# VHH binders against TLD domain-containing protein 2 (Tldc2), part 4

Target 1, 198 residues: TLD domain-containing protein 2 (Tldc2), of Mus musculus (Mouse) (a2acg1)
Amino acid sequence: MEDTLSGEEGEEEEEEEPAPAPAPQDPVEPQLTEASQVLGASEIKQLSLHLPPRVTGHPWSLVFCTSRDGFSLRRLYRQMEGHSGPVLLLLRDQDGQMFGAFSSSAIRLSKGFYGTGETFLFSFSPQLKVFKWTGHNSFFVKGDLDSLMMGSGSGQFGLWLDGDLYHGGSYPCATFNNEVLARREQFCIKELEAWVLS

## First folded at step 10 (VHH)

Design q04 (from q01 with V97I)
Fold by ESMFold2, fold request of step 18:
Structure q04 (fold): chain B 198 residues (1-198), chain A 119 residues (1-119)
Amino acid sequence: as target 1 above (198 residues)
Amino acid sequence: EVQLLESGGGEVQPGGSLRLSCAASGFTFSDYEIHWYRQAPGKQREWVSTIYSGGSTNYAESVKGRFTISRDNAKNTLYLQMSSLRAEDTAVYYCAIDEYSGKTWTDYWGQGTLVTVKP
């Protein structure tokens, strides 16, 4: 016996989950004091929708970038002196992946973790994903002499950077419940930028 | 206190070579990562290369494969071997370190040495 089967499509894809979170407030377009070598205008606009309202209207000032200032965490700490307030870290790795972090506080040497729940991690792959605070711990940022860590839990870091600002790592962590930010857990940095938003 | 003194600059033809030196004193040389930077007339100072205390190195894309950074811990001296020089390498070259006092960072720079690449 041979079979023939009619196909039919007959519904609109109108059903969505009935409890969507409110969209971010309409953004003021961010003003950068110079062009980013990591993100283009489209990525900057997308990311700006997720920034806390308190940074709206403040220009983004480039404080550090590896191609100009050097591949050195110690140099980054030196350039961050005198700045308090939010920092945006933008990374491009050797595979061309773009990712990073927003820190509510300046990047500095510290004895333990610091920061607030405004801190988040993000990645483009190529669509933007933002990993906000889960509320499960407060391990936002820790600066050691030869490493920088953001997000922690279970002995792993959401974003980890070596003192040479060339080697880094990313793992899921309890602070942000993030995905691995790069293509794999270990990555090499092509460009890192630190922007102050205050 | 901390002193850094560059030398070895001069005029050179395109494709030529030069070796820069940075004599260091006033700190434990082997414990520090040390950098070369350069500044062309009318431009911002830019990073060239770093040698880390463990001996690994990194280079700006514009000089990779042409410049070699090295150090001699017995002589407290940093070197930059430059080869295949191009007109765009014309600049004043500086060595620099960053020191942490336990509260603040201080950067130290030499006075620089001029490299001029002619046609």
Scores: ipSAE 0.859, ipTM 0.942, lowest interface PAE 0.6, mean pLDDT 89
Fold by OpenDDE, look of step 10:
Structure q04 (fold): chain B 198 residues (1-198), chain A 119 residues (1-119)
Amino acid sequence: as target 1 above (198 residues)
Amino acid sequence: EVQLLESGGGEVQPGGSLRLSCAASGFTFSDYEIHWYRQAPGKQREWVSTIYSGGSTNYAESVKGRFTISRDNAKNTLYLQMSSLRAEDTAVYYCAIDEYSGKTWTDYWGQGTLVTVKP
């Protein structure tokens, strides 16, 4: 009586090769509601790579620009009413230098500094330099009737704008450890744009 | 209540001059920056000029050297002297201010005055 040991060939479950991780989606080019007078397509693409993930894929809405709305910080604050989302400030000075800031929230009047560690300064000199929060202090954004300030340390600001949005200053500060954003520490503004990213 | 009333608009030939006025009430006129804007038919509104509370002025590049903004604080009146007028200056002209109440911003606008530059 030959006991035919029927060898159960164990079906090797072909481990389904995990589906290839979706190719890193080409960074979605930001959609602007209108053309920037400060940045070109190349600069926009470069800058978009440094924005927080939470604003990725959101349109850029032009809320204020000096050519349309006038050289007025008060007008900027008025136009920011009803917005709470992050803001990209784009500047071109009289020397043609392009620079600016990303604010984690809307630009507004404040008694003190506000914002988060997502706030940063940047400059195209001519390559893009991004100056992120150092963790040293939380002096991100402050606005009064006479000035807008971003970053602070040792009595200087990383970016300062006057009430007329005509004069500005940029100095190294502890908040961002930035270089001077313009070619000079003091500059005159040719164009300023404020974009809401929400 | 804040009120702004523009006047002085009309028809003028190219190269001509016109003086606009904006009569203001309901706020401390001397403490405010005041703006001129214009809107041409089928175009977006654009900034023209600002006079700041300290008396300094700024102008859009399109009107620089041709337009002069001024104010008479005793009369609560803003002016825009326009010279060397061009067809592209044809628009409704508005004066405006931005007021902060301590809580919210409000913008105030006049009804506008029409300027037509035509041969």
Scores: ipSAE 0.923, ipTM 0.967, lowest interface PAE 0.4, mean pLDDT 94
Fold by OpenDDE, fold request of step 18:
Structure q04 (fold): chain B 198 residues (1-198), chain A 119 residues (1-119)
Amino acid sequence: as target 1 above (198 residues)
Amino acid sequence: EVQLLESGGGEVQPGGSLRLSCAASGFTFSDYEIHWYRQAPGKQREWVSTIYSGGSTNYAESVKGRFTISRDNAKNTLYLQMSSLRAEDTAVYYCAIDEYSGKTWTDYWGQGTLVTVKP
């Protein structure tokens, strides 16, 4: 009785070569609802590369600008009503310096600091410098009736704006380890824009 | 209830002067910043001027040196003195405030007053 050992040829499951990772989509140039009076196309493209992945490809909607809406922090807060999305603040001072901040959420009145580690400060001096969260503290954004504050340390703010949106200040702070965003620590605002990215 | 009522609009020749008034009620007038806006035919509304609660003022570049914003707190009245008027100043002019209720922001606007600058 010859036991015919039927050799089961194991079908080598052809490992399906993992589908090639989708080619890195060319960074989609952000679509703005209108032209910025603060940044040009080159600056917008550079800044867009530093935005969180969750807002990549989202349109930029102009919710507030000082030239249209007036020099008023109260007016800014009013126009932020109904928005929850992240906000890009773009500033040009009287010296022509361009700088600003990314807020992980809408700008609002608050009793304390709010936001997340996605918040950052930036300046074009003339090259783009981005100042990300250091992890030292969580003093991201605070708003009251008289001022807007972003980043904090030893009694100084990375970016401070008065209630009139006319005077501002920028100092190195532990939150972002930033340089002075303007040419001087104290500056006057020429134009401020608030863009919602949702 | 907050009420704002603009007046003093009319027709004026280029180079002329006009004084607008905004009568306010229903809020503590002295504690608010108050704004002038304008909307020209077929254009977007634009900011003109603000007077802050402390009495400081700011102006759009297009009206700087020609317009003067002021307030009379005893009369609850805002003013806009316009001089050296130009055809491009033709618009409906509005006064506005922003109020915080402790929960939400509300903006209040008047009905506007028409200024027409024509030869």
Scores: ipSAE 0.924, ipTM 0.967, lowest interface PAE 0.4, mean pLDDT 94
Fold by OpenDDE, look of step 17:
Structure q04 (fold): chain B 198 residues (1-198), chain A 119 residues (1-119)
Amino acid sequence: as target 1 above (198 residues)
Amino acid sequence: EVQLLESGGGEVQPGGSLRLSCAASGFTFSDYEIHWYRQAPGKQREWVSTIYSGGSTNYAESVKGRFTISRDNAKNTLYLQMSSLRAEDTAVYYCAIDEYSGKTWTDYWGQGTLVTVKP
């Protein structure tokens, strides 16, 4: 009695190769309500990759620009009254340097600093450098009638703008551990844009 | 109540001069920055010039060297001296201020004055 050992050929379950991870969706280029006079398409694309996920895909609405609305921080505040959303401040100085800030909320008058850890500073020198919140302090944004301040430490600001939106300053600060955003610590503004992302 | 009233508009030839006035009332004139804007037919409103509370001034690049903003605090009147006028300067010119009440911002505008630069 020859016990024919029927070798059960174990069907090797072909492990279905996991479906290729969906190709990283090409970063959705932000839709601007009008053309920026500060940033080009390349800079906009680069900057958009650093925005918080909650504003990804939101249109950028130009709420204020110095060329249209004048060199006035008061005018900027007035234009911001209808908005609560986060803001991109885009600056070009007289040297042609492009830099700015992302505010987690609308720019406004305040008694103290406001905002969240989503706030950051950035500079194109010529490559984009982004200076995120360090966690050292919460001095994100402060606005009065005479100045707008972003980031603070040791009596200096990461970005400071005067009431005329004509003079500014940038210094390393503990809030963002930023480099000087412009080529110089003190600069003159050629163009400032405020975009709401909502 | 804040009131702004522009005057001095009219027709002028290219290369000519015109002086606009903005009579202001209802606020401390000297404490405010005051702006000139203009709106050409079928175009967006654009900033022209500002005089700040400290007396410093700024101008749009398109008018720099041709226009002069000034104020007479005793008369509560803002001026815009326009020289070397061009066809592209044709617009309604407005004076404006922004006021903060301690709670909200309000902008005040005049009715405007028409400047027409034509041969």
Scores: ipSAE 0.923, ipTM 0.967, lowest interface PAE 0.4, mean pLDDT 94
Fold by ESMFold2, fold request of step 18:
Structure q04 (fold): chain B 198 residues (1-198), chain A 119 residues (1-119)
Amino acid sequence: as target 1 above (198 residues)
Amino acid sequence: EVQLLESGGGEVQPGGSLRLSCAASGFTFSDYEIHWYRQAPGKQREWVSTIYSGGSTNYAESVKGRFTISRDNAKNTLYLQMSSLRAEDTAVYYCAIDEYSGKTWTDYWGQGTLVTVKP
């Protein structure tokens, strides 16, 4: 052990210029409570750069995944009970394509569309594309007992999921001016994950 | 009151077969999708299979081609036919549903039935 130094008189400093302030720290990397089966670390980092500022620094908590909890929209709704925060839906389809959505609020049964313009769709092909709100309508999220829809216009949905969470579809829609998120308009889900970011 | 009662578990040789049943009461059985789950010793409970109200089915990758889920709406009974059983299938098997009532979701589970696949 060292002798104490706190009782000494201070040493005169000859510095005429104070030390520079520390540089700002690197951007915050997202912290996940467990590993994703859909996205790897690189994809997670890329996607995180597009999330709204209010989720920065909040961990991502896995509340639902199809392989663990079952291929069931009703099961997803049950697991959403008690959550109000924003949700990230991550999908991998049977063709290996990765895509999904950020919802400004929890996934729930609803009579009509809800959410805010923070909501967006995304795809990897393999480059990330993010489809933000166009401002043309406010049809962000709608939850029926046996279907989930995100983005709409002229009877087309940006992302729709059947109650079996196996069948789904994607079309360009007015809400997001998105491309088809999968390789084709109709897809089958290999894994779906729902993460809360609050 | 919703009740789910599993039966049909037991000890079986590797490669053998078992048929599990889940007797249901307290809800309109034909309106519900119903699931099988399992929990092996020391592991987290995992999804096995679902049969939807329209009769379509889905399976976990680990059991596809070996397990068959079915339902008899007249008897309010769910089944799981298990074939080509392996040591990894040893677990307590549960049936479950999710009910929406009073603007909230509630899940219901049976007590479970033990399946042991002998070494």
Scores: ipSAE 0.878, ipTM 0.948, lowest interface PAE 0.6, mean pLDDT 89

Design q04 (from q01 with V97I)
Fold by ESMFold2, fold request of step 18:
Structure q04 (fold): chain B 198 residues (1-198), chain A 119 residues (1-119)
Amino acid sequence: as target 1 above (198 residues)
Amino acid sequence: EVQLLESGGGEVQPGGSLRLSCAASGFTFSDYEIHWYRQAPGKQREWVSTIYSGGSTNYAESVKGRFTISRDNAKNTLYLQMSSLRAEDTAVYYCAIDEYSGKTWTDYWGQGTLVTVKP
């Protein structure tokens, strides 16, 4: 019986194109040790597709959240003791916007900027946008006693958090060529979570 | 030596009020943000409120408008004024700080004071 030729699929001849886009990555569903209060399952799945391969298959372990542990950067640093990273920072602001950062290393006090080009910023507005390293500088993460900065250039930060972990800011910066991550450049945090992926 | 000692816990009727104190020593009190936490039976410890060194404050949603954190830097004492108390406020209440010394963070906690809001 010959039933494989009931019809032919017509396809256009391809001309010269840029390098083909990679096939959609087959997602490994991330395993969270607790439910996130910032991102839902759909957002977690979307974000996971952009994580570096070295974290694939590692569960996400909640190390810090503001509602449980307090609105305090010093408390965040304390909870980071003993962890090497990498870290996802997930934020929801008082306007309901979701955004944050992936850090190649744990969040800590530092004399200058540290981290690697695996570091990125992201926002949901409502579509996920990921702002990867541009290669123009290496200003990934800097931790002061009373502020945390991620991404820099010309005195502005891609993501800036006050020591109270309530006030923050976001500006375009040379490190990530990011958009403002929140609805406006200044925001107030409703919830911040820090997850280690190791 | 950092020491924190909570006091003022007790039994109270629903809708009642209570003031907790945290006596602090062994550090420059006015330089530190100081927190209240609580732990109810069978639950994990949770944040209640923070007063920052500059005097600003923040509160967990579950206590906003009912609790007031304050500090007296002359007496090295942190306070938590609790009003409109509910059964779910029953917990051991702790004060705590975080200190950076020797390139490491250390948290210091009191032993806690029990607050019981009667059914």
Scores: ipSAE 0.873, ipTM 0.948, lowest interface PAE 0.6, mean pLDDT 89
Fold by ESMFold2, look of step 12:
Structure q04 (fold): chain B 198 residues (1-198), chain A 119 residues (1-119)
Amino acid sequence: as target 1 above (198 residues)
Amino acid sequence: EVQLLESGGGEVQPGGSLRLSCAASGFTFSDYEIHWYRQAPGKQREWVSTIYSGGSTNYAESVKGRFTISRDNAKNTLYLQMSSLRAEDTAVYYCAIDEYSGKTWTDYWGQGTLVTVKP
């Protein structure tokens, strides 16, 4: 006969479920104090969506990079003096893979593991994967004179960096239940950057 | 007291060679990785090369194949042999180390030695 409910009954095969929540508004884009040599704008934007809320709106300040400051973990520790973090470590290896970690606090020498469950590992393969804390242990970051480790379990590290900041490794670990971050378990670093997010 | 003193800088023609030295004292030289950095006029200081305590080396891409870092632990001296020099290598060159006191890190630098590659 006639159609009296043109607008409200347009979805005939569906219960009136509540409308899905609107997509989150675009997050504030991070402001970097200088260009990254590791990640482009698209990768930076994607990664920023996974950062904890407390860093939102704070600029990313480059405090260390291997091409400028040298391939040296000790130099990285020195450049970390005076910073509390949190820190983003961004790596590009010799195969062109991009990966790294977010640390809840500054990178430093330590007797044991430190950090909080805000810490995570990530890789682009080429799709971003973020490996958050599993809750199985609290082995977030450990800094030795000649190695830096993030994530652990059964003697394997999610991300391991040699003191020369050229050699590194990545294995699945209990802390993050991560995949190998690079193409292979052992990698050589092309560029490493450390950014503090005040 | 840690001291580092660079020498060997000077003027050189493009394509020429020069050897820099860094005399070190006040620490156990063989235990430390030691670096060369350079700073061109109007630019930020940049890393050039490192020799690690075990003898391995690494170089900035811009100098790889042209510069050779070496050390003489008996003389507490670091060297940088520079060959195939280019105008862009003009800079003050510094050697540096990082020392951990047990609580904090301190970096030590020499006064620098000027290398000028003529246009």
Scores: ipSAE 0.870, ipTM 0.946, lowest interface PAE 0.6, mean pLDDT 89
Fold by OpenDDE, look of step 12:
Structure q04 (fold): chain B 198 residues (1-198), chain A 119 residues (1-119)
Amino acid sequence: as target 1 above (198 residues)
Amino acid sequence: EVQLLESGGGEVQPGGSLRLSCAASGFTFSDYEIHWYRQAPGKQREWVSTIYSGGSTNYAESVKGRFTISRDNAKNTLYLQMSSLRAEDTAVYYCAIDEYSGKTWTDYWGQGTLVTVKP
């Protein structure tokens, strides 16, 4: 009685090599509705890498610029009507320094500070420096008829603009732990652009 | 109701001068910043000048040193004195304001006045 040991060849389940992680999609270059007068293609590409994932791939729509629309914070607020999306503020001062802010929502009049921890300040000096929310406070954006303020601490603002969009200031603040965004704490605006990312 | 009415446009030779007026009503004229804009044929509208509520002024680089914005609060009238006019200054000129109602912003524009600079 020859017990034919039927060798069950265990089918080695070929472990399907996990499909190679999709190659990191080359960061999609932002599509602008028109050319920026503040930033070049290189600066736009660098800044786009720091935007929140939820706006990645969204077009940048120019809603306001001082050269077209005038040096007026009131005009900026008027043109922001109908927009709710995040805003990129781009500035060039009279010294040629490029800096600005990302707001998590539209720029508007407010009784207090608004926004979220997605808000940040940035400066090209000449390398891009990004100043993100520290978690210390929630003083992101505040707008009145006479000024626009971003970041606050100890009575100073990370970015402050007057009602005429001609004078500004930048100081270290607890909200963003930023450096001075311009060459000097006080600066004059040469160009300001507001881009909606939606 | 807010009303803005531009006048004073016309034909002028290069190097000439022209004075535009904007008659305003329906708001406290002295409390507003008021703007001049222009739109050339086939081009986008562009900012020309602003007079602020405090009386300070600003100008586009293209018109700086040639144009002067002023206001007469007693007449509720805005002016744009244009000098050393160039062919590129040919446009419809508009005055405008932005008003906040406490809830929403509204912009008001005149019908415009045509300025033609030609030989």
Scores: ipSAE 0.923, ipTM 0.967, lowest interface PAE 0.4, mean pLDDT 94
Fold by ESMFold2, look of step 10:
Structure q04 (fold): chain B 198 residues (1-198), chain A 119 residues (1-119)
Amino acid sequence: as target 1 above (198 residues)
Amino acid sequence: EVQLLESGGGEVQPGGSLRLSCAASGFTFSDYEIHWYRQAPGKQREWVSTIYSGGSTNYAESVKGRFTISRDNAKNTLYLQMSSLRAEDTAVYYCAIDEYSGKTWTDYWGQGTLVTVKP
């Protein structure tokens, strides 16, 4: 907001150029349409601090979860129809590890990689680590009929999910320079949630 | 035209058993994973089980150990063998698939078959 579009007789007091006006209220904590079964309130708050500003103030809408909708990537793609994203994928594996990804756009079937550098991977072990775009390639998301890949480079993927949404894998990759997101490179999913933040 | 037709529902006492069938047509059955869902009165539909094209299976925690999903690719038929039935299993049971048209995903559902577990 500009304070000085009109001249005033009050010019005798020096008016500093306003710093970027603070919002009248601070950005709100994320509002979820329902409770997450993967992350608790503390994890949600910590993760939200790393989300791009364009999602601030928008509720998180649960569009898919494996316990309700089924362990099926094809079902996830179906539930993504009509959404443009961005999307937050939250996973808890059978070892109790929490990790996932933020995608700049909806999860969809694609012929090649898509997305932007807003995309990142994350893990809690138990400290939150966020793996942002390195700038070395643009291999953010690729959706195949029977697999979903996020992050790639030189034959390694950052996060890979099988079509059954039960088996998955994670390796360090050039896109995010990430660590393995789970305890081991291969993991089994206990719960996966997909949230739309728009 | 994709068609899914459930059958085999009925009334049963607690602890009893039923076998549901889902007759499928209009797609290459063996190429598809296929699911069972259920909807109890006044509740949201919930996932029960999936059998994948390669024959592996997965189950909701609430039915694991009591229900068995199977398929007969020669007959284009999906089955759900239910045992140790409880009042909480009372619901309309649906089979479903998801199909990609080349541009969008479409889900297909049967009409449902009612399972009633008597008090």
Scores: ipSAE 0.856, ipTM 0.939, lowest interface PAE 0.6, mean pLDDT 89
Fold by OpenDDE, fold request of step 18:
Structure q04 (fold): chain B 198 residues (1-198), chain A 119 residues (1-119)
Amino acid sequence: as target 1 above (198 residues)
Amino acid sequence: EVQLLESGGGEVQPGGSLRLSCAASGFTFSDYEIHWYRQAPGKQREWVSTIYSGGSTNYAESVKGRFTISRDNAKNTLYLQMSSLRAEDTAVYYCAIDEYSGKTWTDYWGQGTLVTVKP
């Protein structure tokens, strides 16, 4: 009785090669509702790479700009009503320097600082520099009737704007460990845009 | 209730002058920044000028050196003196304010006054 050992050829389960990781989708250029008067296509593309993943591919909606809406922080606050999404503030000063901030939420009046660690400052000098949250403090955004403040440390702000949205200041601060965003610590605003990314 | 009423619009020749008024009521006029806007036919509304509560002023580049914003706090009246008027200045002109109630922002606008600059 020859026990025919039927060799069960174990079907080697061909390990399905894990599907190649989807090619890094070419960074989809953000769709703007209108043309920026502050940033060009190159700057927009560069800046978009630094946005939080949750807003990647979201359209940029122009909610406020000084050329259309006036030099008014109050007007900015009014136009922010009904928006909860993150905000990109784009500035061009009178020296032609481009800089700004990403706020994790809408710009509003506040008794204290608000926002999250997604908040950052940036400057084009001429290369894009992005100043992310350091974790040192949570002084992200504060707004009152007379000023908008972003980042704080040692009594200075990473970005400060007056109520007229005409004068501003930028200093190194512990929140972002930023450089001066403009060519000078104090600057005058030529154009300010607020884009909601939702 | 906040009320804004523009007046002084009309027809004027290029190079002419016109003075607009905005009569205000229902708020502490002196404490507010007040804006002039305009809307030309088929165009979006655009900012023209602002006078701040402290009396400082700002102007759109298109009107700078030609327009002068002023206020009379005793009369609760905003003014826009326009000079060297151009065809492109043809628009309905509005005065506006933004008020914060302690909870929400509200914008108030007048009905506007038409300025027509034509030969």
Scores: ipSAE 0.924, ipTM 0.968, lowest interface PAE 0.4, mean pLDDT 94

